Miniprotein binders against b1l550. Designs and how they scored, part 42

Target 1, 279 residues: b1l550
Amino acid sequence: MRLPEELLERARDIHSEAPSHRIKLDRVGSFGLKVPVEFKGFLLLAEADVWVSLPEGRRGVDLSRQVEAIYELSNPPKDPFSLCREAAISLLEKLNYADSSGVSIRFDAPLQDGESLKYYGVEISSIASDEIINKIRVEILGMTACPCTAELIRAYKSSEIAATHTQRSLGILEVSTKAEHPDPDKLASIIERAMSSPLRTYTKRPDEGGLVIRSLSNARLAEDVVREMIHLFLEEFGHLPEDTHILAAVRSMESVHMHDIYAERSFSLDEIRKEISSH

## First folded at step 6 (miniprotein)

Design Da2
Fold by ESMFold2-Fast, scan of step 6:
Structure Da2 (fold): chain B 279 residues (1-279), chain A 94 residues (1-94)
Amino acid sequence: as target 1 above (279 residues)
Amino acid sequence: GEIRVTVEIEKDGKRIRFWYTFTSPEELEKALKEIERIIRRKGADRVRITVEASSEEEAERLADELRELAERLGYDEIEVTREGNRFTVEAERE
């Protein structure tokens, strides 16, 4: 049932009132919005969060104007990078009491896998204030094989067969930069190349055997994978601004343990270059 | 990338800065369209775009395209300044 608009004239403007406590809030917004995006020729259903900062003297934000901002820019569907940047700027325009705005868009990105497709996770953000900061997080599963157990079994059996445990490992690359978002397909490629082997959506038995042999022949610790990811990242994206921040991480779902192994490194490009050049 | 573009837009005393780096002509065209959409939607009072390229000729050509864009958007005062291979296009509504 739709209430009469005459009631709006008599109702208090709650959002413009002073709050109970004069405290600034960093992020107030609409979370979990469904939006269509166009990504590399695919129409995908994405999930978006939009927010603004709220000054200490204002009780609330105009949530309907946030939803309006992103939906106006999502029709027709456009690439999530442009949508993210333009929506963040639009939010700051529409909600002039805000000092900053932000947009995050999450989706599963298709990746060519032989004659099939596989998917990896992407989260893109843009935060606008007096400048724009762009952030991207890519997560993709791969396979790792334990080099320690391989050597132990080889010693035990005096065999050339590399027997060891293998497991799925989640690789993570997160980049925050004042430049444009890095290409997520390139980030996913870096993660997969750092692993013992990539995972496949579909394999026939001979191909599956080859994948396992590849993984066993390229056994890597989670620590090895993180270091390789950083190395490959610097080769591909070392041109980004020196204040670009990166998180490289691996979570290995160890098949011989009831718990996971986790390894990570956070750094700025300036920091890591000084570290590498000092050795 | 060989070309760097820095954009500053201001409306009612609020300023936003953002950057682009280009590795292909397609990326450049896409970025210019995004810049135009942002400026037009914001209704900016002042726009300052700085272009830095490895070649002076390329930077000058892009600066000319940006000057023409500012003219099409209806800015009253447009100034182009040069410092080596760096060109700045500053446009303002009077």
Scores: ipSAE 0.028, ipTM 0.598, lowest interface PAE 6.7, mean pLDDT 84

Design Da3
Fold by ESMFold2-Fast, scan of step 6:
Structure Da3 (fold): chain B 279 residues (1-279), chain A 94 residues (1-94)
Amino acid sequence: as target 1 above (279 residues)
Amino acid sequence: GEIRVTVEIEKDGKRIRFVYTFTSPEELEKALKEIERIIRRKGADRVRITVEASSEEEAERLADELRELAERLGYDEIEVTREGNRFTVEAERE
């Protein structure tokens, strides 16, 4: 059923009214939208959040204009990075009372690796005000092997390759920058290279044995992995603006414990370079 | 070096402003296409784009690319202002 358009002439404009309390809100929007995106040749169904700031003198946000902003730009499916930036700008254009806007898009990124299909998690955001701040978070699983237990077993048996426990570890790189979004494939590669070994979707027994031996021969603490991720990040992305902020983290799902081990470091490029150059 | 692109788009007296920052020429080309799509979608009456690069030569080359972009978008009045490594392209549809 559709009500007559004539009713709009008599209905109050609720959104433009003064609120009960004159309090500014930081984020008001439509969360959990499903949008198609085109990512490196793949058509994916992503989840999106769109939002704007709301001034203290205005009761509500026109949510219809928010949905319109992102869907106009998502059909046909678009590159999620461009979609994120363009939609954030479009929100400010359509909702002139807002002083800032944001768009966040989440999806699993497929990655061809030999005959198998791998994937890693991606969340990208763009926040627009007088400047655009771009954020990307990449999460991918790898394998770590414990060097402490390896050393104990080596002392006990004096073998060339010490036995130790291995486990899945989740590597995380998050970058916030005024510059363009870093390539997520490169971020995923950095995380995997920092691990004791990568994971695979499919492997035969001889290949599986090789992967395990690689991991055991490259035993690393979660702390080691975080430091290596930072080192590799600086080699690949040290050209980003000095005020770029990075979070590097590892969550190790310890096979010998009922709990996880977690290590992280947040830093700006300016901070980390000064720290490293002091040594 | 770092390249800053400030874009101001106006239609029917309403203006939006945003700043892009780039560290590579390749990423800048992608962003110029985004800027073009944004301007076309808004149907802007006036556009003001300011470029500040690490060198005067880089800024001048980029300003020329933005002037060509304004011409492709159908702007009749295009003015380029130069101040060291900062270039401003102002375009108006009249």
Scores: ipSAE 0.232, ipTM 0.695, lowest interface PAE 5.1, mean pLDDT 85

Design Da4
Fold by ESMFold2-Fast, scan of step 6:
Structure Da4 (fold): chain B 279 residues (1-279), chain A 94 residues (1-94)
Amino acid sequence: as target 1 above (279 residues)
Amino acid sequence: GEIRVTVEIEKDGKRIRFIYTFTSPEELEKALKEIERIIRRKGADRVRITVEASSEEEAERLADELRELAERLGYDEIEVTREGNRFTVEAERE
């Protein structure tokens, strides 16, 4: 049922009214929107949040214009990075009272894994004001093997490949930059290369044995993985603006403990270069 | 070599700035298409694009491509300024 258009002439414009309390709000928007995106040849269902800042003198945000902004730009489906940036800009155009706008898009990114696919997590955002800040977070599981236990077992029973515990570890790279979003496949690759071995969706026994041996031969502490991730990141993305901010982290789901081990480092490119050079 | 493109778009006195960094020609092509879409949708009054490349020849070639893009978008006043390996294309609608 559609109500008569004549009612609009008598209805108050609630959103334009003064609020009960003169307080600014940082983010007001539509959260949990389903949007199609095209990612490297795949059509994926992504989840999006869109928001704007709300000034102290305005009661509400025009939510219909927010939804319009992202849906106009998502048909036909396009890559999520362009969608994120273009939608953030469009929000500022459509909602002139806002000082800033933001868009966040989340999806599981497919990676070819032998004859099957495996998936890693991607969350991107673009925040627009008088400039655009782009953020990407990539999370992917890999395997780590404990070097401490490996050395203890080697001392007890001489062997070139020491027995040790292995566990799934979650690697995290988060990048905030004034430049374009980094390629998430490259970020996922950095994480996997920093670990003892990657994980697979499907293995047959001979392949599984090889993966385990690879992991055991490349035992790494969570601290080792974070440092290696940072090293590899600087090799691949050291060209980004010097005020680019990075978070590198690993959460190791330790198979011999009731708790996880966590290691992280956040830094700007300018900061890390000064640290490395100051030795 | 590394290429840096800085884009500033202005509409009704409101300005927004964003940056691209490239290591491949394919990435550059995608960025130029995105820049074009943003300018068209915004209906920008003024656009300022600055290109920095490892070589003057590469930066000049890109500046020419951006000037042609501004012409295709209907800008009437286009200026190209050079400072070594840095080129700035300013486009404005009268």
Scores: ipSAE 0.415, ipTM 0.798, lowest interface PAE 3.2, mean pLDDT 85
ESMFold2-Fast, scan of step 7: ipSAE 0.381; ipTM 0.777

Design Da5
Fold by ESMFold2-Fast, scan of step 6:
Structure Da5 (fold): chain B 279 residues (1-279), chain A 94 residues (1-94)
Amino acid sequence: as target 1 above (279 residues)
Amino acid sequence: GEIRVTVEIEKDGKRIRFTYTFTSPEELEKALKEIERIIRRKGADRVRITVEASSEEEAERLADELRELAERLGYDEIEVTREGNRFTVEAERE
């Protein structure tokens, strides 16, 4: 049922009215939208949030314009980074009372793994005002092996490759920058290379043994993994602006404990360069 | 090999600025397509694009590409300014 358009002339414009309290709101928008995106040859259904700032003198936001902005830009499906940045800019143009806008897009990124696929998590955002700040978070599982127990077992059995406990570890890289979003495949690669070994969607008997041997030969503490991730990040992305902020973290789901181990470092590129070169 | 491109777009007195860094021709092509889409969608009255590269030749080449883009988008006044290895392309319409 569609009501007569003549009613619009008589109805109050609720959104443009003064609010009950003159308080600014930082983020008002449409959350949990489903949008198609094209990512490295794949068509994916991503989840998107869109928002704008709301001034203290305005009661509400035109939510329909927000939805229109992102859907106009998502047909045909395009790369999620361009969609994120373009939609944030479009929101400021369409909603002229807003001082800032933002778009966040989440999806599982497929990663070719021999004849199968595996996935890693991606969340990107773009926040627009008189500048754009781009943020990306990549999470991927890998395997770690305990070097402490490995040394005890090596001493016990005099083996070159000692038995030790292995576990799934979640690697996390988050980057906030005024430059374009870093390539998530490169971030995922950094995380996997820092681990004792990568994980796979499926393995056959010889391949599973190979992954275990690789992990055991490359035993690493969560602290070791974080340091290696930072080292590899600087090799690949050291060209980003000096005020770029990075979070590198590992959560190890310890197979011999009922709790997890967590290691983290946050830094700006300027900060870490000074630290590394200070001796 | 490092190239920095800063784009400023203005419509109805409101300005927004964003930046790219890249080292490959493929990244350049992608950035130019995104810049074109943003300008066209926003219907910008004025655009200022600054290119800075370690090579003067690279910066000049990219500035030429951006000048052609501005012409293709129908801007009436286009000016290219140089300061060392930095080129600025300013385009204005109305």
Scores: ipSAE 0.083, ipTM 0.625, lowest interface PAE 6.4, mean pLDDT 84

Design Da6
Fold by ESMFold2-Fast, scan of step 6:
Structure Da6 (fold): chain B 279 residues (1-279), chain A 94 residues (1-94)
Amino acid sequence: as target 1 above (279 residues)
Amino acid sequence: GEIRVTVEIEKDGKRIRFLYTFTSPEELEKALKEIERIIRRKGADRVRITVEASSEEEAERLADELRELAERLGYDEIEVTREGNRFTVEAERE
């Protein structure tokens, strides 16, 4: 049953009323929205959160305007990066009481893997105020092999290719910048190249054997992987603004332990360049 | 060739600034389309776009493309200023 429109004229405007307590809220919005996006030729279902700041003197946010902002821009589906940035700007324009707005979009990105596809995780956001700050987080699984155990087994009169334990490792790159979002495929490539070997969706036995041998011949500590990710990131994305912030991390799901090993480094481009130059 | 484009748009006294950095012509084309959509949807009163490239020739060529974009968007007061390899296109309407 649709209620008569004349009831809107008689009802109080609850959102514009004074709140019971004069407290500013940092993020008020619509979370868990399903939106279609176009990513490198694929039509994907993404999940979005949209929010704005709420001033101390206003009781509530116009949630309908938030949903309109992102849905107007998602039809027809567009790339998630433009959607994220444009929706954040649109929110701030449509909700004039807000000091800031934000949009976050999450999806699994397809990546060509031989004659099949594999997927990696992408989360992006854009926060708009008098400037726009863009953030992207990429997570992809790879393989690591332990160099310590490899060396011990080699010393134990083994063959030239020492046996060691291998495990899945999750590589993470997160970038916060005033510039556009970095290409997630390039971030995923950096992570995979820093690992002992990439993981595959499908392999035939000879190819699987080759990947295992590659991993064993390229044994790396989680610490090694993080340092290599940083090195490769600087080669590819050193052009970003100096105040760009990066988190590089690896979580190794150790096959010989009941627990994981974790290594990370966060830094700004300005900070890391000064550090490297001092050596 | 690193190219930096800084965009400032204003409507009803409110300004927002955003930045692009390019390594390829394909990325530039996508960014220009996004800039156009944002300006058109906002109905901006004033736009200031600054382009900086490694060479003055490249920066000037991009500044010309941005001037043409401002003209297509209907701005009638367009000023281009130069400071070395940095060009600024300021566009406004009455």
Scores: ipSAE 0.505, ipTM 0.830, lowest interface PAE 2.6, mean pLDDT 85
ESMFold2-Fast, scan of step 7: ipSAE 0.455; ipTM 0.813

Design Db1
Fold by ESMFold2-Fast, scan of step 6:
Structure Db1 (fold): chain B 279 residues (1-279), chain A 94 residues (1-94)
Amino acid sequence: as target 1 above (279 residues)
Amino acid sequence: GEIRVTVEIEKDGKRFRFEYTFTSPEELEKALKEIERIIRRKGADRVRITVEASSEEEAERLADELRELAERLGYDEIEVTREGNRFTVEAERE
């Protein structure tokens, strides 16, 4: 059933009415939209959220204009970074009562792994107001091996190759900056290089054995991985603006425990440089 | 060499600002195309693009390229100003 369009002429414009309480809202929008994007040669179905601020004197947001803003920019599919930034700007243009707008796009990024593919998580955002703040979060699984148990077994058996427990660990790098979004492949590479070894989608037994030996020979605490990620990040992205904010974190899914171990550090570039220089 | 570009667009008194950092010609080309698309879609009244590079010659060359972009976009009043190694291209449409 479809109602006659003439009925819209008699309906109240609810969104432009005064609200029951004069309270500003920070984010009002359309969440969980599916949008096609082009990422490094792949056509992917991404999930997007779009929002705007709502002033205290206005009851609601025109949601159809929000959907129009992102969909007109997603056909044909383009890279998610340009889509994110352009859509945030377009939202402010289309919804002139808003003080700020934002767009978030999330997807699983394919990463070449020998003859197969593996995937890592990406979430990007652009928040527009008097300035544009770009944010990217990359999450990828790797492997860690416990150095404490390795040392204990080495002492017990007097062997050069110590046995220890290994586990999946999730590495996280999040960057918020006034500059353009950092390349997520480089962020994923930093995380994997900080781990005891990377994880693979497919391996034959000789390759699997090599991965395990690599992990055991490069045993690292979650704390070690976070520090190494920060070190590698500064080498690759130390050129970003001084007020760039970074979160580096690791969640280790400990194979000998019923619980996980978590380590993190958040910092701005100017803050970390001062800290390192003081030592 | 590293090049920093700051883009400001203004419409109806509202200003939007973002920064780019380039280390390769390919990155620069993509950013310039994105800047052009944003300006065209926004229909900005005023745009200000600031370029800073390790080399004064490189910054000046990029500023000239951005001035040409503003001319192609139909801006009537275009000014290029210099402050040391920083070049600012400001364009306005009435």
Scores: ipSAE 0.000, ipTM 0.311, lowest interface PAE 14.2, mean pLDDT 81

Design Db2
Fold by ESMFold2-Fast, scan of step 6:
Structure Db2 (fold): chain B 279 residues (1-279), chain A 94 residues (1-94)
Amino acid sequence: as target 1 above (279 residues)
Amino acid sequence: GEIRVTVEIEKDGKRLRFEYTFTSPEELEKALKEIERIIRRKGADRVRITVEASSEEEAERLADELRELAERLGYDEIEVTREGNRFTVEAERE
């Protein structure tokens, strides 16, 4: 059953009313929207959040106009970077009381892995005000091997066979910039190259043996991986604006502990260049 | 065939884990002797060794050798668990 549309004329405009408390809200919106996107030749199902700022004198946000902003731009499906940026701008145009708007889009990105595909996590956002700030977060699993235990084993036995514990580690690179979003495949590549070994979706026994031996021969602390990720990032993306902010982190799911080890560094390009050049 | 060996040792609440992959029995035998020596030096309270081989018969044979190793190392409680071609030998002191 539908209610008569004439009721809309008599209903209070709740959104435009004064709230019970005159407090500004930073983010009000529609979260968990399902949106198709086109990514490097793949049609993927993504999850989107859309929001705007709400001024102290206004009770609510027009949520229907938020959903319209992203859905109008997602048909036909387009690349998630353009969708993110264009939707954030559209929100600000459609909702004139807002000082800022934002859009986040999350999906699992395919990456070629021999004759198969593996997947890594991508979250992108665009926040619009008098300027636009683009953010991307890439997470991919890899393998690390402990150099401390390896060294203890060598000291005890002078062993010809590498011995140490290995574990899955989650590498994280997050970039916030006024420039366009960095290519997530390049960010994923940086993370994998910084690890002791990448992980595979499908491995034949000889290939699996090779990956394990490679990992054991390339033992790295979480701290080593973070530093290597930063070094590789600067080689690939050092051309970004100086106020670009980066988070590099590793969460190592330690096979010998009931807890994880975590290492991170946040920095701006200006900050890190000054730190490195002081040496 | 390919053989994977995972060794986990525990002493005073601290755990260490070692992984090896072999394609020859000679390499495996050398690694097992080295593992035995490490366990003896550490004086581990609990040991868990997991073996995975391409054949069930090969894995079972290795599990039996590992049970004997745990007995030689003086462990009081030894349990062998099978899941397909994977055998786990768990040993701990009283």
Scores: ipSAE 0.000, ipTM 0.060, lowest interface PAE 28.1, mean pLDDT 79

Design Db3
Fold by ESMFold2-Fast, scan of step 6:
Structure Db3 (fold): chain B 279 residues (1-279), chain A 94 residues (1-94)
Amino acid sequence: as target 1 above (279 residues)
Amino acid sequence: GEIRVTVEIEKDGKRMRFEYTFTSPEELEKALKEIERIIRRKGADRVRITVEASSEEEAERLADELRELAERLGYDEIEVTREGNRFTVEAERE
């Protein structure tokens, strides 16, 4: 059912009223919106959050204007990076009282895996104010093999085969920059190359054996994986602005423990360049 | 004829997993000796070994060898299950 239109003539504009407490809010918006996006030739269903800052003197945000902003720009579906940036800018234009706006878009990205596809997690955001800041987070599973157990077994047996426990590890790269969003496929590639081996959706019999042997021959601590991810990131993306901030992390789901092992490093390009050049 | 072997060892609730792939009899013999010594050293309460080979006959032969190994190591309960050219040998002590 719908209410009589005459109610609009008598209704208070609640959102424009003064609040009971004069406190600024950093993020007020519509969260968990479903939006279609076009990503590298695929039509995907993504999840979006949209928000604006709310000044101390205003009671509420016009949420219908937020939904309009993103849906107008998502039809027809477009790439999630353009959608993210354009929607953040549109929010500031539609909601004059806001000092800043933001949009986050999350989806599972397809990645070619031989004759099949595999998927990795992507979250992108754009935050608009007097500048625009673009952020991307990529998460992908890989395999790690324990070098400590490998050495113990080698010491006991003197075997040519390095036997050790293996486990799934989650690699994470997050980049915040004033430049365009980095290509998530390249970030996913960096993570996979830093691991003992990548994971596959489908393997032919010789290829699966190769992955296992590769993992066992390339045993890595979580700490080793993080350092390698940073090294590979700098080779590929060292051209980004110096104030670009990066988080590199690995969560190893240890097969011999009831708990996970976690390693991370946050840095700016300026900081890491100074650190590396001091050696 | 490529052979894949996955060994999962459990002792006091802790689980260890090892994976091997081989194409030669020499590599296979080294891996089997290594597996046997790991099991003996760990004193595992439960062992699960999965074998996959390029032929059904080869996988069955290897599963039989592993069953005999579990018997030699003193496991009381031994179960062999098959799914195509994949055989799983599960063994446990009281």
Scores: ipSAE 0.000, ipTM 0.061, lowest interface PAE 28.2, mean pLDDT 79

Design Db4
Fold by ESMFold2-Fast, scan of step 6:
Structure Db4 (fold): chain B 279 residues (1-279), chain A 94 residues (1-94)
Amino acid sequence: as target 1 above (279 residues)
Amino acid sequence: GEIRVTVEIEKDGKRVRFEYTFTSPEELEKALKEIERIIRRKGADRVRITVEASSEEEAERLADELRELAERLGYDEIEVTREGNRFTVEAERE
């Protein structure tokens, strides 16, 4: 059923009315939109959130205009970085009462793993106001091996390759910058190289044995992994603006505990360089 | 081949900078449309766009397209500078 358009002449424009309370809202928008994106040769189904700031004197946001903004730019499908930035700008242009706008896009990114694929999590956003701030978060699983138990077992069973427990660990790198979004494949690579070993989709028994020996020979605390991720990040992305903010974190799903171990560090490029140079 | 584009937009003394790397003409076309939208929205007083391509001819062609874009956007002071395969288009209005 479609109601007659003549009703628009009689209906109140609720969105443009004064609100019950004159309070500014930071983010008002459409969340959980399904959007196709093109990523490194793959056509993927992504999930998007779009929002704008709402001034204290306006009751509501035109949500249909938000959906129009992102869907105009997503047909044909394009890379999620351009879509994110362009949609944020378009929102601010279409909704002139807003002081800021934002777009977040989430998807699982395919990564070549021998003859198969594995996947890692990507969330990107662009926040537009007088400038554009781009944020990317990459999460990928790897393996860690406990050096503490390794040392204890080595003392017990003599000196060869010490046995220890291994577990899946989630590595996280989040970057907020005025420059373009960093390449997520490079961020995923940094995380995997910081781990005791990467995880695989498929291994044959001799390869699996080799992977385990590699992780045992490269045992690392969650704290070690975070420091290594920061070191590798600075080697690859130290050229970003000084006010770029980074979060590096690891959540280790400890195989010998009922709980996880977590380590993190947040910093700006300016801050971390001063810290490192003071030593 | 690989094409690099650096965009710097300035309004009221505030600068926004971003970079793109392309391997296809379709990606470049998308980026040019995004750049146009950003410039229009910001009401930028000054714009500096630098393009680098694998060949001088390709870089020059792209610089010409960027000069046309600046003209379409209403800039009246447009300067194009070349250094090998790198072209910079600077546009401003009072």
Scores: ipSAE 0.000, ipTM 0.190, lowest interface PAE 18.8, mean pLDDT 81

Design Db5
Fold by ESMFold2-Fast, scan of step 6:
Structure Db5 (fold): chain B 279 residues (1-279), chain A 94 residues (1-94)
Amino acid sequence: as target 1 above (279 residues)
Amino acid sequence: GEIRVTVEIEKDGKRYRFEYTFTSPEELEKALKEIERIIRRKGADRVRITVEASSEEEAERLADELRELAERLGYDEIEVTREGNRFTVEAERE
């Protein structure tokens, strides 16, 4: 059932009314929208959240205009970075009562893996106010091997390639910057290179053996992986503005325990440079 | 600027298609190496690579790199077709 549009002539404008309580809201919007995006030659279905700030004197936001804006900007499908930034700016321009706007877009990014594809998680956002802040979070699985157990087994059997336990580890890099979003493939590459070895979509026995041997020959603690991720990040992205904020983390799903091991570090580029320079 | 590459390979009547979009020279270099691996693994009889770049000079340089790759992979017949900023490299065996 669709009600007649003539009713709008005598209906109250609820959104423009004063609220029951004069309280500002930080984010009000449409969450979980499905939008097509073009990412590195692929057409993907992404999930988007769109929001604006709401002042204390206004009861509600026009959610329909938010949805229309992002759908208009997503046809034809474009890269998620441009969509994110353009939509955030458009919302702030169209909804003049808002102090800030934001757009977040999430998708699984394809990464070529021999003749197949593997996927890693990407979440990007753009937050517009007096300035624009771009944020990206990349998560990808890799393999780690325990150096502590490797050393014990080496001492026991004097083996050049010591036996040890291996496990899946989730690497995480999150970047907040006034510059353009970093390339997620480069962030994923940093994470995989910091691990004992990457993971594959499928392997034949010779390839599987090679990955295991690579991992065993490159045993790393979760703490080692985080430090290596930071080192590699600075080599690739040290040119970003000094107030750029980074989170580097790894969650190791320990094969010999009922629990996971977790290590993280948050820092700004200014902060980490001063820390490293003091050594 | 943005570079788009479409790779179409054909072997024994089967066709495979791969699409790539690049924003940096480093991404492009890795993608070219990946394209080379795919072509070698499939053992394609015919390869068609289409390149679109923001500038004609950039697209022509990339088309030359792809032509050299086709020669290196042992293709007998190589043809480069141009229309503005769009270059197509077609390579065929035997």
Scores: ipSAE 0.000, ipTM 0.066, lowest interface PAE 26.9, mean pLDDT 79

